# VHH binders against F-box protein 7 (SKIP32), part 3

Target 1, 328 residues: F-box protein 7 (SKIP32), of Arabidopsis thaliana (Mouse-ear cress) (q9xi00)
Amino acid sequence: MTSDALTIPSELESALRLRTVQYFITKRPWLDLYGVHVRPVPPFGSTSRKPHFDPALIHRCLPDELLFEVFARMMPYDLGRASCVCRKWRYTVRNPMFWRNACLKAWQTAGVIENYKILQSKYDGSWRKMWLLRSRVRTDGLYVSRNTYIRAGIAEWKITNPVHIVCYYRYIRFYPSGRFLYKNSSQKLKDVAKYMNFKASKSENLYKGTYTLSMSDDKIEAAVLYPGTRPTVLRIRLRLRGTAIGANNRMDLLSLVTSGVNDEEISSTEEDILGLVEGWEDDETHNPDIPAVSHKRGMTAFVFVPFEEVDESVLNLPPEKMDYYVTG

## First folded at step 1 (VHH)

Design d2 (framework vhh_7d4b_2)
Fold by ESMFold2-Fast, scan of step 1:
Structure d2 (fold): chain B 328 residues (1-328), chain A 124 residues (1-124)
Amino acid sequence: as target 1 above (328 residues)
Amino acid sequence: QVQLVESGGGVVQPGRSLRLSCAASGSIFSTYAMGWYRQAPGKQRELVASITSGGSSTNYADSVKGRFTISRDNSKNTMYLQMNSLKPEDTAVYYCAAEGYEYSDTFWGEYDYWGQGTQVTVSS
């Protein structure tokens, strides 16, 4: 029989991204900056099989100048999707300057000269093609790794539970500067997301690091500094992928290695923590008195969650339901 | 070589207080779960208290509950045991231990790192 009922994940993800564009249009959180009070943009009809928002109605509700400002403030990924929905958006997203600025911001660590060389050699001089096809870490949300393990109880404890299933999360937020934030926590995504920023002064177990992404193999090299009496560095190696072309919404965790570092090495390197792990192997350390530890638990792949989807994420479900609804 | 170093032990009279410290060195993550064990002469080693990596959850033996408080400072990679209302029965060598909470293949209660111990004596 020919019946294949499997839904293609890339189709579902494309639909969810289109909903993100609609979220910005219907919610309009940035319009307060322009002093504009816009009427809500409801669908024209209840039985329409067309996209869940109306581009013509949006055009009627926003002056051209404000519409262009809205699109300029949208994440560049969403601008590409917007081009499929509205003729006015197609005019905006066909302007090479929007794609140039998006690319130079996303890959700012490479610098203008290097980005132009890559543009000419690999993307046929097209900033739009480079944006759509060149791998990049997403900065408009969090990458989340959900992990579980079995915990054995100790008989002498007051609570005589001999085995328990525990759930915990690794969170990463990337910045175009080559900096990132890392948190390992039992707290759910909705409770963590508000504090995953450099301005949060009271977040426990929130660590700062630096990363690079290799253009040739989509591998991410990252390092996080754990300060303390005996400072240690966590080296994180990841492989970026996606459920669709240009999605950049999955990361496979290739290795986690911890090793000690000297205070002398740290004092000059807060902005380049990755330098501390250059040349590390699983069995190597910069300090022979502090051996490198290669971690084997908590190696579940990362899933990207845009900030606007945090509260509705299936990753917020209790452990009993999460194992059935999210990919590992 | 990875080390845990205890300090703060000593000789005290019943009803007094002591604060034990455990300083971690080497590649020990602040995400490791940690605990305090004690062993008195002629007795089996017992778990006194434990604390999760973030400090959000603690557990105590019935014999010390309400008298002892475990805490940690992850910025200093250090764990503490505040011991109040000490009794002669609390006399033991106290050991700190760290287990792989999230980054280890070890199940909870199997400790990867141990200190050398610090003596606590409660006598009149």
Scores: ipSAE 0.000, ipTM 0.209, lowest interface PAE 17.0, mean pLDDT 67

Design d3 (framework vhh_7d4b_2)
Fold by ESMFold2-Fast, scan of step 1:
Structure d3 (fold): chain B 328 residues (1-328), chain A 124 residues (1-124)
Amino acid sequence: as target 1 above (328 residues)
Amino acid sequence: QVQLVESGGGVVQPGRSLRLSCAASGFTFSSYGMGWYRQAPGKQRELVASIWSSGSDTNYADSVKGRFTISRDNSKNTMYLQMNSLKPEDTAVYYCATDQYLGYSEEVYGMDVWGQGTQVTVSS
């Protein structure tokens, strides 16, 4: 319908960047493994059922209707990066509707009215400013805590040498709904990530919980239910931070507390696991009927790994080969 | 709460075999090393065998090496001890336990990481 010719920075450099972005959009097979489907971008806005990449498309920006569909399927983190590709993408990412939808999805538990109040009072009515500056848990990957210890104790417990390095991981996947998944495992990130979804929630050793994020101090309150003959709840307190403004890619582990709970309490709060830890004043409740255990080991900070970086992550390296990497 | 339940003990004649089972619940079994311990009357509790979280690495006390085999099934949350060529000196209460050097798991409520024990008696 309109001319597909757009003014972009250096034509050669922009064509190479567009080629890389098109490959990224069409060759994201790991997203399908995590229950995220990315639609192939057809040439010239065609709705063809058999997609075909036109080599000439490398030297053009995508039609607006296709670009809108691509952006609607991309994670919000991809939208910010897309603005660096070409003029047409920059116009699309400047549309307040996309930033509004991203913000309302990320902070959906607060509701539309509360988000508009925050927008007006703290972010000058700018949804883009709110997206970039307001703290949020990342939902496009996993937060990983790598923990190690050395076995020294009794000789009979040793497996290979007088000293044996043991590695285990805590994995968290957040959802915008206020739900999250938790796993404690000796298995590496690449072997765990594809099973960190609600379709696998019936699998043993993958547990679901609920969380909240405080906007005033970036503290996360989270609780996980371990079902069984005597159900237990794990309270996880974290502080969200980042290596850069808006990165939201680190979490400091403030406390881990486990307590048994009564079946009647679970019956009344089945869909609000966080409610089960309401009134826990300290790391330990000291309730004589259901005493709590505060955990002091394995408190390494969480590092965020986007789904597209899972297989290449340095966290997959054996403990002996990770000495030069800050993993938390 | 962590629950460990041993079974399979009994009275057998020397040279016979027994298989002990340890059913685990209330923690991420596949993430933890497990072991079998035994305690004979008037003696201290001693490690019999241990197995890594994946099942790939095992260790045995010299007194049982070549006769006992430890194994695990992470899909069933169960650890086993196959005891062959039993001797009178193998008579003890057998306990399963989590790897005590890992410390507390967030899945554990309370400090008891031992099962109730199962009696094995080898006598002619």
Scores: ipSAE 0.000, ipTM 0.164, lowest interface PAE 18.2, mean pLDDT 67

Design d4 (framework vhh_7d4b_2)
Fold by ESMFold2-Fast, scan of step 1:
Structure d4 (fold): chain B 328 residues (1-328), chain A 126 residues (1-126)
Amino acid sequence: as target 1 above (328 residues)
Amino acid sequence: QVQLVESGGGVVQPGRSLRLSCAASGFIFSDYDMGWYRQAPGKQRELVASISSGGSYTNYADSVKGRFTISRDNSKNTMYLQMNSLKPEDTAVYYCAKEVYTEIGDSYVEYYFDYWGQGTQVTVSS
């Protein structure tokens, strides 16, 4: 029976339906839970290398409770092999340095001293407890908001039945540095993910921003700079949540506001875009040449998709297929 | 880099036909709704026709409905506008446009088109 305090993420539950340990190692859905970044692999792959079982890989990434859930859902013939991994894992998870390093990487913007204060005040001095319970944005995949609208009659156009459903997506990729990438596109997840990086030469409508996560209410404050002759800033307010404790795989879009900024402020730096929107109120006009716009469309919640699961994601399905599919 | 190249414009007499073509590159053509805009001297730019990414749904301005037909060939990354029964009022520069969903354009997301090409001149001589 599963613990009421521990719930397996939907992405991991999909992998658990397969019998082979080799499949789990190949898909590695648990790596995302521990801030382990995995590069997207091209469909044809640059390697013909056959995946093999690596005990060191699994025992570095899962706590005992989650590892128990993984083993409990395997076929009985796999459990004998998994028992040898569990013994080695038990040794590794008792090393505080493993969890300390994971925490300090995930919350690097706060620094060592602040993280130690939080560790002692809220997590009983346990780095493992802090890793499992403290909210963090996931950095080894994309947060995806799938939005749809139905074309209705407009003043200059007459739209006839049947109903036309149009899909578009908001994509966010977070980095532990406090930077993120933002894209608003009709392109599907599988076609966008490989270009969601700072070196992408073929990216269209890919924008850079900075963010912070508030530990008291799990709210994310984010800002994106749209460069140009009349630069604008997009202020994004989100609330981080999860389908399970520690999953951090959902974000509710609370507000989305665009407003103009002065060229003098833009000439400084892109490293602190949040500084440009400090003290802003929603719907407030900060540049008389560019009025503030509070957006009401495309406010669907974000779902996290690990890079390993991009090609198989249900978010790639046409809108008409979504009625037949359960998403986590 | 998004690139749209319009062709097929020219000078024709009223009642004749023209077919415009738009060759697209730099993006996955089959993922985007496409449209045709026109701009006559001294008038506002207007959306003439639009077509869904898969080609199943089309929309037309009242001024051209029944006379113009929009189509696309996703295998060739090309969109077309067949213009029949041309009138002097159809004289304009015609622009190919690709849909864009943006924070600034959220209020117009269902009809927001950007990345216009250089345009192609259509003149219907009286």
Scores: ipSAE 0.005, ipTM 0.197, lowest interface PAE 10.9, mean pLDDT 68

Design d5 (framework vhh_7d4b_2)
Fold by ESMFold2-Fast, scan of step 1:
Structure d5 (fold): chain B 328 residues (1-328), chain A 126 residues (1-126)
Amino acid sequence: as target 1 above (328 residues)
Amino acid sequence: QVQLVESGGGVVQPGRSLRLSCAASGFTFSNYAMGWYRQAPGKQRELVASITSSGDSTNYADSVKGRFTISRDNSKNTMYLQMNSLKPEDTAVYYCAADTFPYEDYSLGSEGYDYWGQGTQVTVSS
């Protein structure tokens, strides 16, 4: 999390309470605060020389209205970081409308009425406080579980080949809609990240799922459908946490359960995937003729990697180059 | 249903070449590391060659290194073993195998189980 400043200049604070977006576009009070001074252009008339218009200057200027639209599309984490760069970004980040829009987008499945109730009861009516303190899955990167195992030949009494440490990864990308993408792969983060989107083909071993996050215990319930002639559902239970308050950058893997499903049970929409596991208890299935498999290995916790840090991530290093923590 | 089907076995004379194929179905082939194993009469089954899921890395038994080449075509769900300079001691039943740990099997709902083919006989004799 960036910036603990709660105060803004009194003139901008007063304007934010009483003025519309049109006022800010017209008056742009931050321009004067940044020291941006434009010489007054005399009114057009016979007593003034025709002003010179420099078209090249327009290409270097981003209108405040477009800048606000850019901020509205940025994740709140990015907006918080931007507040440390310059005064214009700081004033934009402190606008409550951006935090309101960010919160309503992040928790869109709850709806407007429920979000307003939570805002008033738990976050003192502050959209910024709600965004910073309320648990949410991060959508500006990938959650990565890096798993290793030792592979050996099956010749028990006469082993000629050495054992090798092999890596594989579980990747999750969450969307505010309650949808997510899941991939289990030996491919490294930097090679996978660019394909973790809904435009990727099914042949790239990328699977779609649906999830919910419980705010009372930070548990994530998720389900992925593996399509095919013998379709299966993977139920994933996670607990969201962080290395710092509001970081939301770690997930503990609580359980992985795979079970087959009949074609007739599969809904025509992807929103029904979580419904397929709704009646399940532990490793029980809603179809007793299709055995459930509870996975016991490959349960390493997920680490969040923002998209801007993917190429530089230590998770791209081969196993023999990774540092392991050993308690003395 | 997961299936591995070997083909290309047969009887050949010493010094000749043979190419084995393994056709995979019922699982996402590109997610699995694959290997060729062999079992001679009265001997334990041993690893001949293995290949990672991407095909970027291979491993060979010392007895076949420099003579055998493992490869895979993920677009065809097929793995190959090119066997050159065959010797009588290469006579064995050759098995295609998928290393299913650590990947989930979307077709069967299994984890950590090795899938094996039925085997194909390779005989090197005069």
Scores: ipSAE 0.006, ipTM 0.252, lowest interface PAE 10.3, mean pLDDT 68

Design d6 (framework vhh_7d4b_2)
Fold by ESMFold2-Fast, scan of step 1:
Structure d6 (fold): chain B 328 residues (1-328), chain A 126 residues (1-126)
Amino acid sequence: as target 1 above (328 residues)
Amino acid sequence: QVQLVESGGGVVQPGRSLRLSCAASGRTFSSYDMGWYRQAPGKQRELVASISGGGSTTNYADSVKGRFTISRDNSKNTMYLQMNSLKPEDTAVYYCATSLDDYYEGWSPTYEYDSWGQGTQVTVSS
């Protein structure tokens, strides 16, 4: 059982990927996964049969080794909040090793040596300060751009000059590896989020790309490959910002450019799509059959939605109700 | 971003069947939501049926539901409209179109669905 105690079941792994510390305290999915039954305690001195459940019982039912593994695999945003839950969790999040591991995972493309140089020169040797203050793309949810337009409506006997508000969304999911997923769809966030992963087979118009984030100006360079008989690349330039220090929850769309690419170049650079767009000019033709197109519409800013907030997001509201609720 | 060519129209008697085809060329066919539109002389254009890029979702106008079936073969870059139990009211020019599709580009709306075909005439005569 000792080796099994250190292995996180798939259901708990899903909870770690999609849930906050608040979810673990409230829902406690690990209790059922490990066959642990905790009986509610009736309120003291009450004649009612209202159940009472002690939240601190998680420390009694979950072994320390497994609890440590849960914290080590949580997003650092959740670890910071865990320090407010109980004393045992507060001691865990004070360990510099957790912040070190979080930083090295988030900025893995820079490499260990470069991260240590940045740590020493800009963050006074503190991994926690580096995590809290250094800009990073969030990987615990989706960035969503809501775009609308008005079109002539389908003919209806009751309406003589129909117009329809059409809504479509750009979705981005970033990974620490420098890979990301891109989807342009009329489907709502709650219907799309579950398929925004590399393993999903039901992935209509889901495309893979590579990105980099510049620490000097918070600009993101990203490129998506559209396969086909005339392959094209979509170059996306964004600027990362936040509503608060460390939030990293907004992105301004600076430019969106489509251009054709040579088939030979694609076969040699399958893992680095950004190499295909290095040095591109917005009006330059890279394939005679497909001229470069700089896009001027559908440029609404991206708003970050954590996975645990997907179902209740205002971005799921119909277009005619959304303009009063969405801040971008 | 694709070229569409309609075929299969003609003159038929009421109660008969006809199958329309729409052949697409260019970019990945399965990336586009598509539909069939029709327009009779002096009437407004109306959407008859639509189908998602993967073929999993279909929608029909109330006037044709139960009689028409939309389908697609992504391996052949072709979309079909099977029209059964035809009525004189079905007489129109039929167009295939992309509904909302510029997944490859930042879309610039023209306030209408794109139709790249010439259309195909369907006449149901008594």
Scores: ipSAE 0.000, ipTM 0.191, lowest interface PAE 14.0, mean pLDDT 67

Design d7 (framework vhh_7d4b_2)
Fold by ESMFold2-Fast, scan of step 1:
Structure d7 (fold): chain B 328 residues (1-328), chain A 126 residues (1-126)
Amino acid sequence: as target 1 above (328 residues)
Amino acid sequence: QVQLVESGGGVVQPGRSLRLSCAASGFTFSEYGMGWYRQAPGKQRELVASISYSGGSTNYADSVKGRFTISRDNSKNTMYLQMNSLKPEDTAVYYCARGEPYDILSEYYQDAFDIWGQGTQVTVSS
């Protein structure tokens, strides 16, 4: 008997085609933003006690004015998916105001005037077109770089070439403000994600920084300030990409460079960290006490994991279970 | 000018203790993870212990866990390895190494260390 287990079953294909409807009715990620719990609702006009999925179920749980606010506060990626649920949601998603607000939130560091200039010059005056085609970092989850290294152990008389697989992770969380969090850890995604926020007071190796994204080449310039008696900056260069249009769910790590800085006033300010690395080249010495260090290992591409998928992520699996199934 | 200098090695009997020291200069010691490696004759170099820049995280090889303790004093730019209950298998040249800045996991990998000391011999024999 030959196995066709790698062929997507028709049942799974049907589930994937209906995923948007079932996902929004079941998960309702926008409701968590409002602290609203979905009430049990009996099926409309059903004489059967069997559960029934209705794309319009959400309107029975929330007043229309709250639905309007929910859509306005949804992440733009989720807003696009909502258009597939029902006609009411499709009409709402087609409103230019939702795309305008989504774009201005995502690119808030550029400001209203600059965003309007970009809209007119590059996106034909269409906020929806700008949302779909302009690169943006995802802020509704974490970017995760899973790095695996094979260590040789001490050779034994009976065991030749003993090896140990060691995993470590780089985590990035972006904010629309142009700020981000960076962490390098051996801890798994599910154990780290709950602490990847500015309120986490007792997390060692959680660093704060600032970033920009270039529209011309999808390059991200990011910098982290390590506070201390002699401040140090980590410059991170990334290239944003995606597995699909608008997904923005992959980043290639282009370089990591650490160097000391001589300006002590910078140790108290996080907002202007990018100014410290303007014009830096990888071989430059920026502090006579600390030479520039270009990092050579741990350059695996980042994969985006939405917060609602953190606990279910394959990135939580041991290295021997993941090495064949994780694409970077 | 960036350098690491090991001290405290010697010849001891099994079951005894030694304390190794690594003095760092030419860089901001408090901003780097540090590690101890060892290499015995005819064997590959192995990571013995590592410590994060703050001292808040430490890692040990299974062969030394519970016997060795790594520590650091950032005010003195010095890292230590306290070696208790020494065994003949601990005989090796011990190397101090500087990891990548603020990267605790650079300590797990030999190729992540960019500055090495000259080494100090530890011999455990009867």
Scores: ipSAE 0.000, ipTM 0.294, lowest interface PAE 10.6, mean pLDDT 68

Design d8 (framework vhh_7d4b_2)
Fold by ESMFold2-Fast, scan of step 1:
Structure d8 (fold): chain B 328 residues (1-328), chain A 124 residues (1-124)
Amino acid sequence: as target 1 above (328 residues)
Amino acid sequence: QVQLVESGGGVVQPGRSLRLSCAASGSTFSSYAMGWYRQAPGKQRELVASIDSGGSSTNYADSVKGRFTISRDNSKNTMYLQMNSLKPEDTAVYYCAAYDSEDLWFGESSYDYWGQGTQVTVSS
């Protein structure tokens, strides 16, 4: 039970830490990040009618050392918001050590030396500037691609050529370690998110792998192993995008190819990128669980959904039902 | 997919030091945030110290701050708790925990892995 982990600390400081975290996870940090780079950020009260914590209360109840730890562990985009809450928080957010630690954690696979080289050559020695401007995969949620196709329904006396809209999803979760999770599912975001972790024994179609992000062109190369008597690798190529500078909340799907584990270089075209769904050509037999060959076969871009927004996402809405009535 | 085994507990005089170790088995140790909890008789389990997946960020309960130090070695799949200036009030069973989160401030799942616990007794 997760409530045990949330209630174990009995000290007021520990309870206030959890309330502070809940304040930030219930807000939409990307909206404030959007404003930071594009235009002046309005006060917290003008961006949301949701309740928020009193800065004076936080300052009185939380020792400096503990407040320091809260900021160090928050996602760095949340630190920009924290600077608007309290003068003490603003000084903490301006500390280069917090931005340094955030950057080294986010880009840990590159190593310390490479990150320092990038810092000096592209970000004027500013860790904060590097965090705000350098592309990174987001690890505080899921990237979701919602795909739809139309399948033929059962013909009826009154209804000729009925069709149904069917939805399925591709889910990706990234970790700063260079590990990631991939799932292709008909299940909605709210039903999948709780199992998108390395401990999930309940999700049979959850695949584990590794990824890299190229800083020169924002391309992501990812690979997952499909075990079996003939093991195969699913290679996923993506391009990281955003709705604003630093948002990192969109990905274009460039390639999705399966190959043998001992294959060397594989050249992929747009026509070959849908290897994962090639077995679904028989959807014309009116199998609702398999996409039809005549459709684009699930190339919808990925949209980032933070964990705090999973239950509120429009992706949880039921699929639209539409009946077509065709005159012969 | 991680199993945790604690070691280093024992009986010690007030003012002395102990070092607890938590050895993890599994392929994802470097992706887990880790922590030490303790439970004294008749009390609820409480968080003592925690450390993120990279080992750069730590936090401590006020009762142990300045006396205890948490650290980890991802190359050895091991986490440590250095306990200095031990007091009788530190007597408890100490549990190692792995969180399915690389960051201690966000719950990413409802699961946690726990060790069996190791007894620490500080007696006069």
Scores: ipSAE 0.000, ipTM 0.130, lowest interface PAE 18.9, mean pLDDT 64

Design d9 (framework vhh_7d4b_2)
Fold by ESMFold2-Fast, scan of step 1:
Structure d9 (fold): chain B 328 residues (1-328), chain A 125 residues (1-125)
Amino acid sequence: as target 1 above (328 residues)
Amino acid sequence: QVQLVESGGGVVQPGRSLRLSCAASGFTFSSYWMGWYRQAPGKQRELVASISSSGGSTNYADSVKGRFTISRDNSKNTMYLQMNSLKPEDTAVYYCAKDYSGTYEFEDTGSLDYWGQGTQVTVSS
């Protein structure tokens, strides 16, 4: 909110300059809905006179086509910000195609046919309404849970009852494929965020999992496989919420259970991890040799931090400078 | 309330043997996997060996396989690590942990007292 919304993003400006497009516009019926009548000016055909090409006129018309393509690939939260830049961009974000593409990407696991059924039955055929009102996990950043625990310290000569307050974090990055990344670490957000991806080689304790979101109660079922000679699964149950309608920027941690799995049930495909915890009860032992552990500590709610806000996040402050209210 | 107490560490020459013990209290010892971990100066803590609740299954790090043997006595709430053919590289503080799976979670390590105080093993050259 403090950023200048009228400034053209540098990446968007770069894309406009570098993109090679033979024709700059096609028939766009959505422009007529906003009182904008644009006629394409194709390249001039052959004549007996020397060919003339007006780059300025073409660039003036070309941005609509390029902006259309760029916006169609942007995350919808960026589209909302872009609508504040200029009137032309507001026309773009009001086009149903952008919201359709955003919705189909966000809920890709349901498939095209199922998403169209939901659109018609629950959102009055409006992709924008579906995007704004239908719960979804955010994929443009990390969900962060900040937790604190107390450890007995080493007694010093004149110190009685020494204690050490330790801070640690749970990090979750969701992908629209139904996969996610989980990390439990003492490292701060700014030091972790750049490694929260499937290509990271330097990240310790980065685990892969699968999740589903229930639309009826906004509950997330998630599971992470801890690989090793005795594999275990971490089952994570969350409830998605937000500080505003459609924000999807908070998650309450409902339960956190670790249990062993039988070697015979281990899939080499990480996309199948959630199948390993189907029908689990939190107090059951699912591997005869490894009892189930229901964790009752480290249950602080998750706060969403967009990637562009990672370096500026208050979660990077040392523990002694953070208020306990920031964890909620 | 969980409590784990390691003992049996010391200073030994290369090629010698030591037996570590871990005395457990405050939980149903016979229901949990138990493990031995070690931390050498400048290195991260690593799993050395683990043993199932019944003692029927054991796992070892490649660096100690064939030299170390983990065992448990559920009647005494005690776990052991027999360390044979000790090498200078085995020098570390050795810790026992209540639940092998809990090692993947920081709150289990610190807040739930899954870790003991540790016992120092030094193999002098």
Scores: ipSAE 0.015, ipTM 0.288, lowest interface PAE 7.0, mean pLDDT 69

